# VH-VL binders against ADP-ribosylation factor GTPase-activating protein AGD1 (AGD1): the designs that were tried, part 10

Target 1, 225 residues: ADP-ribosylation factor GTPase-activating protein AGD1 (AGD1), of Arabidopsis thaliana (Mouse-ear cress) (q9fit8r1to225)
Amino acid sequence: MHFAKLDDSPMFRQQMQSMEESAELLRLRCLRFYKGCRKYTEGLGEGYDADIGFVNALESFGGGHNDPVCVAFGGPVMTKFTIALREIGTYKEVLRSQVEHMLSDRLLQFVNGDVHEVKEARKRFDKATITYDQAREKYLSLRKSTRLDVAATIEEDLHSARTTFEQARFHLVSALSNAESKKRFEFLEAVSGTMDAHLRFFKQGYELLHQMEPFINQVLAYAHQ

## First folded at step 14 (VH-VL)

Design r107 (from r89 with heavy chain K54D)
Fold by ESMFold2, fold request of step 21:
Order: structure tokens, then C-alpha cells, then sequence
Structure r107 (fold): chain C 225 residues (1-225), chain A 122 residues (1-122), chain B 112 residues (1-112)
């Protein structure tokens, strides 16, 4: 949301509070999404490891070209199957890497970068607010009998605190606006990219296995004898 | 020593306008926001709006937005509230009040003006 | 707007009594950036302007007698007068200045 007017009005304070609440909700949702994405990519990695283990076991059982067990179990065709299963495993590892890069890393960068900037801007604003309030209390307590040098110092501190407060307020507004603007397009792109990665994964897998159909039919025909 | 002195009572007919003045003394007029609050007979207090005397910027309650104008003259440390298209339910005491918190509209009110009675009757 | 609800609406008491007036806001008036409650209490006598008693929920204005005290935080606030004096019979208002400016409906304190 865009700040309509930067005066420290009731409207401005409502908008700033609303933007802070939105940013914190977004941070929590990004962390939950990151945890889900991490769990998914870990599962893909474990699946890849399992694929390689399965293929190794199948090769050991069937042996290689011209092995007596290999001939009995379909020989050269089994070698094609184990090669294909390894390639499908590599497609899965590519998918894991793409999801990690396109989505997991971006979610973490948003939390550690842009949301951290909001947090730091908020801390500076809180400090500036307290310092300004203290200066205003001293200014309000000024008496007609106050020494001129003490009064001058109080007024100088007041104007300095006001400048710092206004700078901190505008920096917080800027950090909140930046976080809001990144929400809309960056995450849509990342999610769409991961969907495209899944499309390519299944397409490659289908094309590879489709080319195995003649060999599948050959083994089935032999087994029916 | 800090004082807000308002203009005298007004009697108006429906449809007229009234302009209430509020003269400040004993402090730097442009350092503090000025608010206007009214109180109908036997009723509570109703906030109408404020003016920043330094910038002239205003903020009005929705109920008065189309009928109220708040102004000031910094050369004589005086704030003004004008309410137009008066109705009988605008009969009230109108107060100016200072926020004694440096350059902040968000604050309590101290002091209040003595009040200006505006009576709207046919 | 933030609605301010005072209780009781009217109260009869004698000189020397301890009285308590409560004020509840429909939303918190604690501003998280400075950790202050944006709540004030006023006294108003017939025919006169309101007079500030308490600001920031608990800070007594200069010249206000020690028998007046404010307490509370967030949404629930209390004004206490520890030993009533003849000059204390008046109407009392709470006010929030957190989000715009709204007043309680008033509590009329009458002599018994």
C-alpha cells in the first residue's frame, strides 16, 4: 500500500501500523513456506539417493553384458533399463536444485534482507521516538526562571531530536514500502519458475521412458513364452 | 500564563455561518497544534478538528468536513474556526484547546479556551 | 472511531470518600513505538472549561493535588480520588488521543 501523505497524522500512524502488521505476517508466511520447500527438496534428494541405490542393486543382481544371470533376466535390455533409471535420477536432482535456487533461496533472502531492513529501521525509529519524547518533556518543563544557557541547550536538543525522528520515520516508511512492492512480482515469478521446472522434469522423464517401450515389450514377450 | 481567549457568544439563524476566534498568549504559537472541540447543552465533548498553526495544515472530523474551516493568523497568534450552514443542533459551547506536546497533533489538551456559546434559533 | 466507555455515569459521595472512575477503550491506546498509553483525564465544573488532571494515563499535571491518581494500560483505565474535597464535585471525562480524539460520556460526581 502507498502512503498518501507523510505528515504524522492519525491516518499516517494507522497506515504505518497496518504496513508493519502486514510485513510481520508476510515474514511468518515466508518462513513456513521456506520450511515446506526445504522439506520437499530434502525429499527429492533422498529420493535421488534411493534411486541410485535401487539401480545399483538391480545391476548387481543382473550383472553386465554376457553374464549368465543377465542373459536369463533379459541381458542387454536390463542395461538400458538401469541407464534410463539413472538418468531419471539426474532429472530429479536437477529439479531439486532448481526449486532450491528459484524458491528456497529467494524466500530466505527476503527474510534476511528486506524484512531485516524493516526490523532495523523500526529499532532506529523506536530509539528516535524515545529521545524525541524526552526532549519534548524537557521543553514542556521549561520555566521563565530557567537559565538562558540551559534553555538554549534544551531547544537545541529538541530540534536535533526532531530532525533525527523525521529521518527515522521516513526511513521506516521507505523500508515498509520496499518490502510491500517486492511481495507482488518476485514471488509470483519464483513460484511460476518452479512449476516450469516440474513441467520440464516430467517431460524429460516421459520422453526417456517412452523410448524404452520397445524394450519393455521385448521383455514381456520373452516372459510370456 | 499560558492562555487561550475566545471571542464572545453568538446568536445565529439556521443557514448562517459563525466564526469563532481563539487568541493564544504565553507560549510560541507555532510550536503546538490547536484543536477545536464542542459541547452541546447537557452533552459530552465532541472533537471537530485541528490546525497546525505553523503550516496552516488542517484535519477535520468527517461529521464537519463539508462545513468547517479552520484558519490562523500567526502575526496575532490567533486561530479561527468557521462553521457554515448552521442547524439548530449546532447549538453548543465551542472550545479551542492546545496540545502542549511540541509539534505533535497527538496529545492531550491544556489549556482550553473559556468557550464560546453559539446559539442557533429561528 | 475508538469508543470510550466510562463507568459509572453518575456517582454520589461524601467529603473524605475514596472514589474510582473507570474508562474502557474499544481498542488499545498503547502506542508500541514509545510504549505510552495515549489517555487523559479531565475535570469539568458547571459553566467552565474542562481542566486537565492526568495525561499518559498516569502522569499528574502540575498543580493537580496528589489525591488524584491515574492507572491502567491498553484498554482499561482508572481515575482514583483518594479523599474527596468539596471542590472535587464535577463531571470527569477520559479521552484517548491514540487514533483521533474521542471522549468518554462523562461521570458526574455529586455531593451526597
Amino acid sequence: as target 1 above (225 residues)
Amino acid sequence: QVQLVQSGAEVKKPGASVKVSCKASGYKFTDYYMHWVRQAPGQGLEWMGYINPDSGGTNYHQNFKDRVTMTRDTSISTAYMELSRLRSDDTAVYYCARVPWYYDSHGWFDPWGQGTTVTVSS
Amino acid sequence: DIVMSQSPSSLSASVGDRVTITCKSSQSVLYSYNNKNYLAWYQQKPGKSPKLLIYWASTRESGVPDRFSGSGSGTDFTLTISSLQPEDFATYYCQQYYNYWTFGQGTKLEIK
Scores: ipSAE 0.582, ipTM 0.815, lowest interface PAE 1.5, mean pLDDT 88
Fold by OpenDDE, look of step 18:
Structure r107 (fold): chain C 225 residues (1-225), chain A 122 residues (1-122), chain B 112 residues (1-112)
Amino acid sequence: as target 1 above (225 residues)
Amino acid sequence: QVQLVQSGAEVKKPGASVKVSCKASGYKFTDYYMHWVRQAPGQGLEWMGYINPDSGGTNYHQNFKDRVTMTRDTSISTAYMELSRLRSDDTAVYYCARVPWYYDSHGWFDPWGQGTTVTVSS
Amino acid sequence: DIVMSQSPSSLSASVGDRVTITCKSSQSVLYSYNNKNYLAWYQQKPGKSPKLLIYWASTRESGVPDRFSGSGSGTDFTLTISSLQPEDFATYYCQQYYNYWTFGQGTKLEIK
């Protein structure tokens, strides 16, 4: 939305307010989603820890020893399993990191950056509006009997206030436009990227485990003799 | 007394340009926006745009954006409206009007100029 | 654009009559911030420029006779002449200045 030539009309101001409200709603949604993402990534982290714990336990059981007992029940194969499982654990960590970076951080940036800027711009705009109104009132209250130096000062103040007001308005519009632009593309990209991360996670895991399939079958065949 | 005095009637051919002037008096020229409104014969009023005489900033109606140019000369408190590529349907009385609200783009028109008749005929 | 619709397009009346002209906007011209209606009424006599009568929907311009009054809010507005005088025969226009500037098509008040 090109706001560069928008007239300062009631309609315009209402549109700005509407956009701000929309931004606020989106902020709330982002926060909720962020909370969900955080819980998810925490779970992935815990899962990773559990995975490593399991690998360590398996390694202690038979995957890391060359004692006769371990060898007797397929220690070397167990070692392959532990290596593979440990690698899979790393994939989970990668997924966690990707979700955190691609989604959680972006959500937070939108909330703490883009929307926050809108709020700050609004505050400045409101302040500038008050100042401008006051300056206008003073100017309109000037009398013919007013000292020329006083009148000149009041006029200068009015011009200054107007300039500040227009700048503040511009900044607010810019901030809103920026937030709106991000709304359209940033989240879709983040979510899609996250989905891709999941796909990669499962593909890598599958491929690695698939490589273990012959060993799994071998051991199973042996055990069923 | 606040007055807006416009230039005289104009007769133009299609495709030509016309420039109408509006001289302001009785108030500080730069304190008020100057608007232009036209009225075709027997028709209603159509807003064309406005100029901020202080900054020179303009805002045109979309119907005129490509053909209208509003300017001002602060030294003589005069606003100008130039309409190019004239058509027969541009035949109208053109008015300048002041917005009485200081440094505000929105408001009512008061006073109006006496109007300038522009006739576009082949 | 906000479309302004006046009714009637023409009206015949006699001196002393009460006359009412209505104006409807396609959207509200009430600004919630200041609770003001951004609507004006103008009078135009033949061969003359429009003259401001009412602004903010109900505020009479200085010098305008008391017989002229404006009322309404939001989208529906009315100009009333309580007792028509000979000098009141003219065309009347409503105007919104809420979003840019648009005018009604006008109401021609003629002598009966």
Scores: ipSAE 0.506, ipTM 0.773, lowest interface PAE 1.3, mean pLDDT 92
Fold by OpenDDE, fold request of step 21:
Structure r107 (fold): chain C 225 residues (1-225), chain A 122 residues (1-122), chain B 112 residues (1-112)
Amino acid sequence: as target 1 above (225 residues)
Amino acid sequence: QVQLVQSGAEVKKPGASVKVSCKASGYKFTDYYMHWVRQAPGQGLEWMGYINPDSGGTNYHQNFKDRVTMTRDTSISTAYMELSRLRSDDTAVYYCARVPWYYDSHGWFDPWGQGTTVTVSS
Amino acid sequence: DIVMSQSPSSLSASVGDRVTITCKSSQSVLYSYNNKNYLAWYQQKPGKSPKLLIYWASTRESGVPDRFSGSGSGTDFTLTISSLQPEDFATYYCQQYYNYWTFGQGTKLEIK
């Protein structure tokens, strides 16, 4: 939805209010989604830590030593495995980072930036509206008997109030338009990007292990002789 | 006294253009929006659009958007409405009217010009 | 666009009669912010320009006789002439200015 017309009218103002309400609803949805995203990225972080912990444990067991005992029970092989597992862990960290950047940060920016700007613009608009209305009433109350200097001042005040009002209106419209424009594509892009990040994660892991598959099979065959 | 005085009657051929003037007096010209409304013979009133004489900003009804041009000369407090590519159904009395609500784009019309008859005939 | 519908399209009456003209809008023209109805009534005599009678649905323009009154809110409005005078025979139009400007089709008041 966008502003079909920008002419100030009751209908126009109602349209603005409707858009603001929609923005608020979206804000709430973004916040809920953000919480879910945060939990997910935290989980990925914990998973990464666990991966590294496992790699370190394996390295301590046999992969990180070049002594005769370690060599005797397959230390060099374990080293190769630790290298691969560590790399896979890196892929997970990349995934975490991508989700955080492409999705979580964008959601937060929409909430704390774009929607926040709409709210602030609304406050200014409301204030300007009141001032403009008051100035208009004073102007309309002028009589032929009113002193010229007083009339001039009231007229000037009205012009000033109008200018402020129009500026505030413009800013609110701009803020709403900006929020509306982002609604259409930004979230879709963010989510799709996240999906792509997942695809890359699994592809990289699979390709690495698949490449190692012959070696793994060879080692298994040796161990079962 | 606030008055709007329009130009005289016009007779045009189909495809031609007509430009109607509306001279304002008795008030500050730039403080009020000038609207244009037409009325076909025996028909109702149809809003065409308006101009902000101060900024020159215009807003046209969609039915006229591609054919109407509203302008103003602030030095002589005169608004103009030009309608191009005239056709027979454009035959009407054209009125200028002021929106009295100060510095607002929405409001009632007061006063009205006396009207300008535009006849489009082959 | 807000469509304005007047009733009746034509009316015959005599001097001294009470006359009522109705106007219905396809959408409410009541603005909640200021609680005003964005509705005006005009009088048009043959060969003359429209003249403002009522604005904000019920506020009579300066110089308009007391016999003219406007009432209604939201979508239903009424123009009433309490005692018809010879000079009141004309066509009457309602107009909304809530969303741009649209007019009713008019009500022609003729002498009976």
Scores: ipSAE 0.529, ipTM 0.780, lowest interface PAE 1.2, mean pLDDT 93
Fold by ESMFold2, look of step 17:
Structure r107 (fold): chain C 225 residues (1-225), chain A 122 residues (1-122), chain B 112 residues (1-112)
Amino acid sequence: as target 1 above (225 residues)
Amino acid sequence: QVQLVQSGAEVKKPGASVKVSCKASGYKFTDYYMHWVRQAPGQGLEWMGYINPDSGGTNYHQNFKDRVTMTRDTSISTAYMELSRLRSDDTAVYYCARVPWYYDSHGWFDPWGQGTTVTVSS
Amino acid sequence: DIVMSQSPSSLSASVGDRVTITCKSSQSVLYSYNNKNYLAWYQQKPGKSPKLLIYWASTRESGVPDRFSGSGSGTDFTLTISSLQPEDFATYYCQQYYNYWTFGQGTKLEIK
């Protein structure tokens, strides 16, 4: 990794801590945004339910037995209107699902996954650091008179502690790198995709009603003559 | 016994290059970072840079970055420092020094080499 | 670069005296992750390479007499020689290894 070759300096570790603090601030903003997205998608679902209720009421009003009002509303005119309104409702459910998939799920993954992984990687790194420092202190204290079996154990522990430390450092650096510009770019893409989903929703609705426009005008003209 | 033995004194003209060697003994050469420090006559100590003898990776002080090259030959446990485009104010004693903190560039220096006097004069 | 300032620049003293040399850094050299001060003290006699006395601000190197002690934290550090001996007349340097490696300008300890 590009980041893994940097010297493990005190200043580098302070930079890592600063990045961790920035990630936590971003998590809080993402959590607030996620809650807003959930409220919005729940509203779309409630709106869909209301649309279906309206269409059902209109169908029932027009579907009665041998009643002049019911015949007029239950005739071919009302059937076209209720079919179109029902389709517009289904477009709303598609929009709700697209917003949830493209934005809400990604925000939740960042809040619950990526930032949590940084914290766990930090804990592992801190433990590995303590073990490695202890092993290095023992190795520094070796004397020419130290028993060979004790010295061999100290050197083996040192090698193991170094391996664990370098693995833990690499994982922490990788977690921080993954959270920075790549994740923020993903959020921009997700918001832009949500805007595109809204565009497609309104375009589908417009195209449906546009195709009905001659019929709507014909009915309005008849009602006023 | 841990020791660092440097190459002998050198006299150079301005614009030339010098390459100082530092032979390590008494320890695993690749386990410890090697630094270079210089001292002008009657002056204090100035850090120049380090090399990781295991990887060959280097880090140079900004004042020397475009003129210094640090290398090593692990087969003979020897580090090298080459300074190019010498000036009269490069006249100094040049030391190699080991960081005894296992596999860490950030530490104190022990031991130091005996020093190599480099004189730059017309 | 972290600037290391020693005082005094020179000091005259007699055998048996207690001497104190101070070293101040322009930035803290205390590393919060391991709670260590990245500071060392060296002794240098004329024509010789520096000799390590103290590391981690207060840890004496093996073979260094117990009359040498280091203290301080963060930005302010002190080397103390409790009872000066004839072999202690030298120049003393502090050094930080927190961010890069910089040395104080030295304190020359002379016989009175």
Scores: ipSAE 0.597, ipTM 0.849, lowest interface PAE 1.4, mean pLDDT 88

Design r108 (from r89 with heavy chain S55E)
Fold by OpenDDE, look of step 15:
Structure r108 (fold): chain C 225 residues (1-225), chain A 122 residues (1-122), chain B 112 residues (1-112)
Amino acid sequence: as target 1 above (225 residues)
Amino acid sequence: QVQLVQSGAEVKKPGASVKVSCKASGYKFTDYYMHWVRQAPGQGLEWMGYINPKEGGTNYHQNFKDRVTMTRDTSISTAYMELSRLRSDDTAVYYCARVPWYYDSHGWFDPWGQGTTVTVSS
Amino acid sequence: DIVMSQSPSSLSASVGDRVTITCKSSQSVLYSYNNKNYLAWYQQKPGKSPKLLIYWASTRESGVPDRFSGSGSGTDFTLTISSLQPEDFATYYCQQYYNYWTFGQGTKLEIK
């Protein structure tokens, strides 16, 4: 917990407000980043479609045929290439999915979950504060001439209001602490995971295409004859 | 009438401990925080800490954190302050006081106990 | 810690005099949320416990004579006794309860 003690003081409340402001700033930053992530994943999807279009075009040209004319164009090598490109497409889809899951979804969860909880907790705290203040004022207004039953009721109400207030305060602090903890760990993991996903994508693609290098060289040699 | 009645004067040797009691009456004991303040001879007032009689939670001033223990017995509406490892500069009148406001970290003191004189001498 | 500074440390006055004691805090004790000053004044007579006079800087406690008044806001506060009575000779303390509790050093009011 961020707070060592849950003392109700003006300074304590100010500290909570400061933390809430920080959380709000982070929320805005997360939303901006989320938008960027979505645009990126959409682009990956579009890129995949374009890749498949290219593969289809190449197959139509000669990559999918074994007739003498297509063979003369390097049809067998083209076929290998189209197969490889389709496989790379699958890697791109995996990358897209990973970005969506590791970044976009987590950002959204932080915004709609953790930060949202802070806001809701604040509302409850504010409400409880008002109620508690009112109960205190009533209690302080008691006179010696006040009926005992009335006084008892007012005191009970004050006690109840205090309990509610303390609970609300606890929840708000808890929500703030939770948001702070997420800031420290969740984003680092998400970003690092995303970096790894990209590295894997390019590594897999490279390895796959590298297997074609001998064939590429062969075709090039033939073409230069 | 709300009253706080403290235990009698104490004379202690250096290194000893003293436990002062404060009996509350005229109000619901567990609804209010009990504070302790001391005053050395001819000096000002020094806040020591408080206890929440309901849950027993305490908050001590840093100067006393390692030597003071505040407790309560709800069955008899009595708060206790124990100060250990006494030294000469602990000679003072010790007061219990109620915070009439239902906050633990803000509020004025009303009423005060009559005070307990603690003298530390070799 | 909020430091409370009273002035003067001591003063002599006669019955019927107007007396003013000042208290300054090292930081504001005004809470913006409720616009209240977390400041109290106490009276202490020799051999007796302090007695609450004023809270919220200007609210007089029940039973306290009208001649006592508190004023000020933020960091500067004043306790005024409009017409000093024989029973008013005592030591007065200001206290903040904005952040924990700290007291001024006290002002001893003596008979001239």
Scores: ipSAE 0.015, ipTM 0.492, lowest interface PAE 8.2, mean pLDDT 88
Fold by ESMFold2, look of step 15:
Structure r108 (fold): chain C 225 residues (1-225), chain A 122 residues (1-122), chain B 112 residues (1-112)
Amino acid sequence: as target 1 above (225 residues)
Amino acid sequence: QVQLVQSGAEVKKPGASVKVSCKASGYKFTDYYMHWVRQAPGQGLEWMGYINPKEGGTNYHQNFKDRVTMTRDTSISTAYMELSRLRSDDTAVYYCARVPWYYDSHGWFDPWGQGTTVTVSS
Amino acid sequence: DIVMSQSPSSLSASVGDRVTITCKSSQSVLYSYNNKNYLAWYQQKPGKSPKLLIYWASTRESGVPDRFSGSGSGTDFTLTISSLQPEDFATYYCQQYYNYWTFGQGTKLEIK
């Protein structure tokens, strides 16, 4: 939602309140999404660690070139498999890193940065509003008999309070507009990029194993004798 | 001391336009928002819109948006309300009223103008 | 729009009586951040402009007699005239200025 004008009106104040409520609802959804992303990337990291552990165990079981177990279980074949499994594990770590950078970090920045700025801007606006109201009350109480120096001070204070109020209003509108902009466009880009990262991950894994398929079939055929 | 003086009564035919003036005195005209309110005979009060006299910005109630124009002349501290395409149910007393709160559209009305009777008859 | 409902529509009372007029809004007119009720009361005598009596629900305007008082918060508001005088014959309106400006339908007070 983009503010149509900055004039202090019932409609403007309604727009601000509506956008603040929307930003808070989005913050809660982003926090839950971030927690889901963290669990997912932690799972990918744990899966990568498990992949490496599995490959290390398989290599140790196969032993060296002169190892009878290595020869009996087709040691050079196992080496080709372990190299491929390590490479697939590397693809998973790249995916984990991409999801973290493209999505998790952006969600956290929105929650801790952008929405935090909205809340701080609202506090400053509320304080400036009270100060401005007080200055307006003093100004409206001026009489023709009021001493010239007292009247000048009250008028200067009113000008200062109005300037601070208008600055605080601008900052609140800017913070709300920034949060709204990220809601509409930045998250779509991030989620779409995450889907593309998954597509590339599966393509890489498929191409690797597809190139190995004739070799896999040869080994399976021999093992079934 | 603070005073709003409106133009005199008007008699109009359906389809015509009317322009009511409201001259302000006793305060700095550009520092306070001006509103317009009407009252049909024997009826309650109906808000029509406001103008910011410093910049000329306006806000109209949707019932009047396509027929009302509010303007001002800061050199003579005067606000104007023009209602076009008049019909018989536009017969009313039209008031200008000030928000007595420095540079804020949000407020109560004090003072009110004396009212301008607009009669729309065949 | 916020609808303002006044009760009663008309009322007849004697000089010296205590009179109450109620006003109900269709949604709260209390802005919690500044803790103000955006509600005003006006008096209108026949052939005359409305005259401000009370703003912020309970603040009496300068020059308004002490017998006029306002109370209430949120959606329910009351105008009280503690000792009715002959000059109080008029129609009374409540008005909200929380979101746009809407008026109650009026309460006509007739002196018996």
Scores: ipSAE 0.234, ipTM 0.621, lowest interface PAE 4.4, mean pLDDT 86

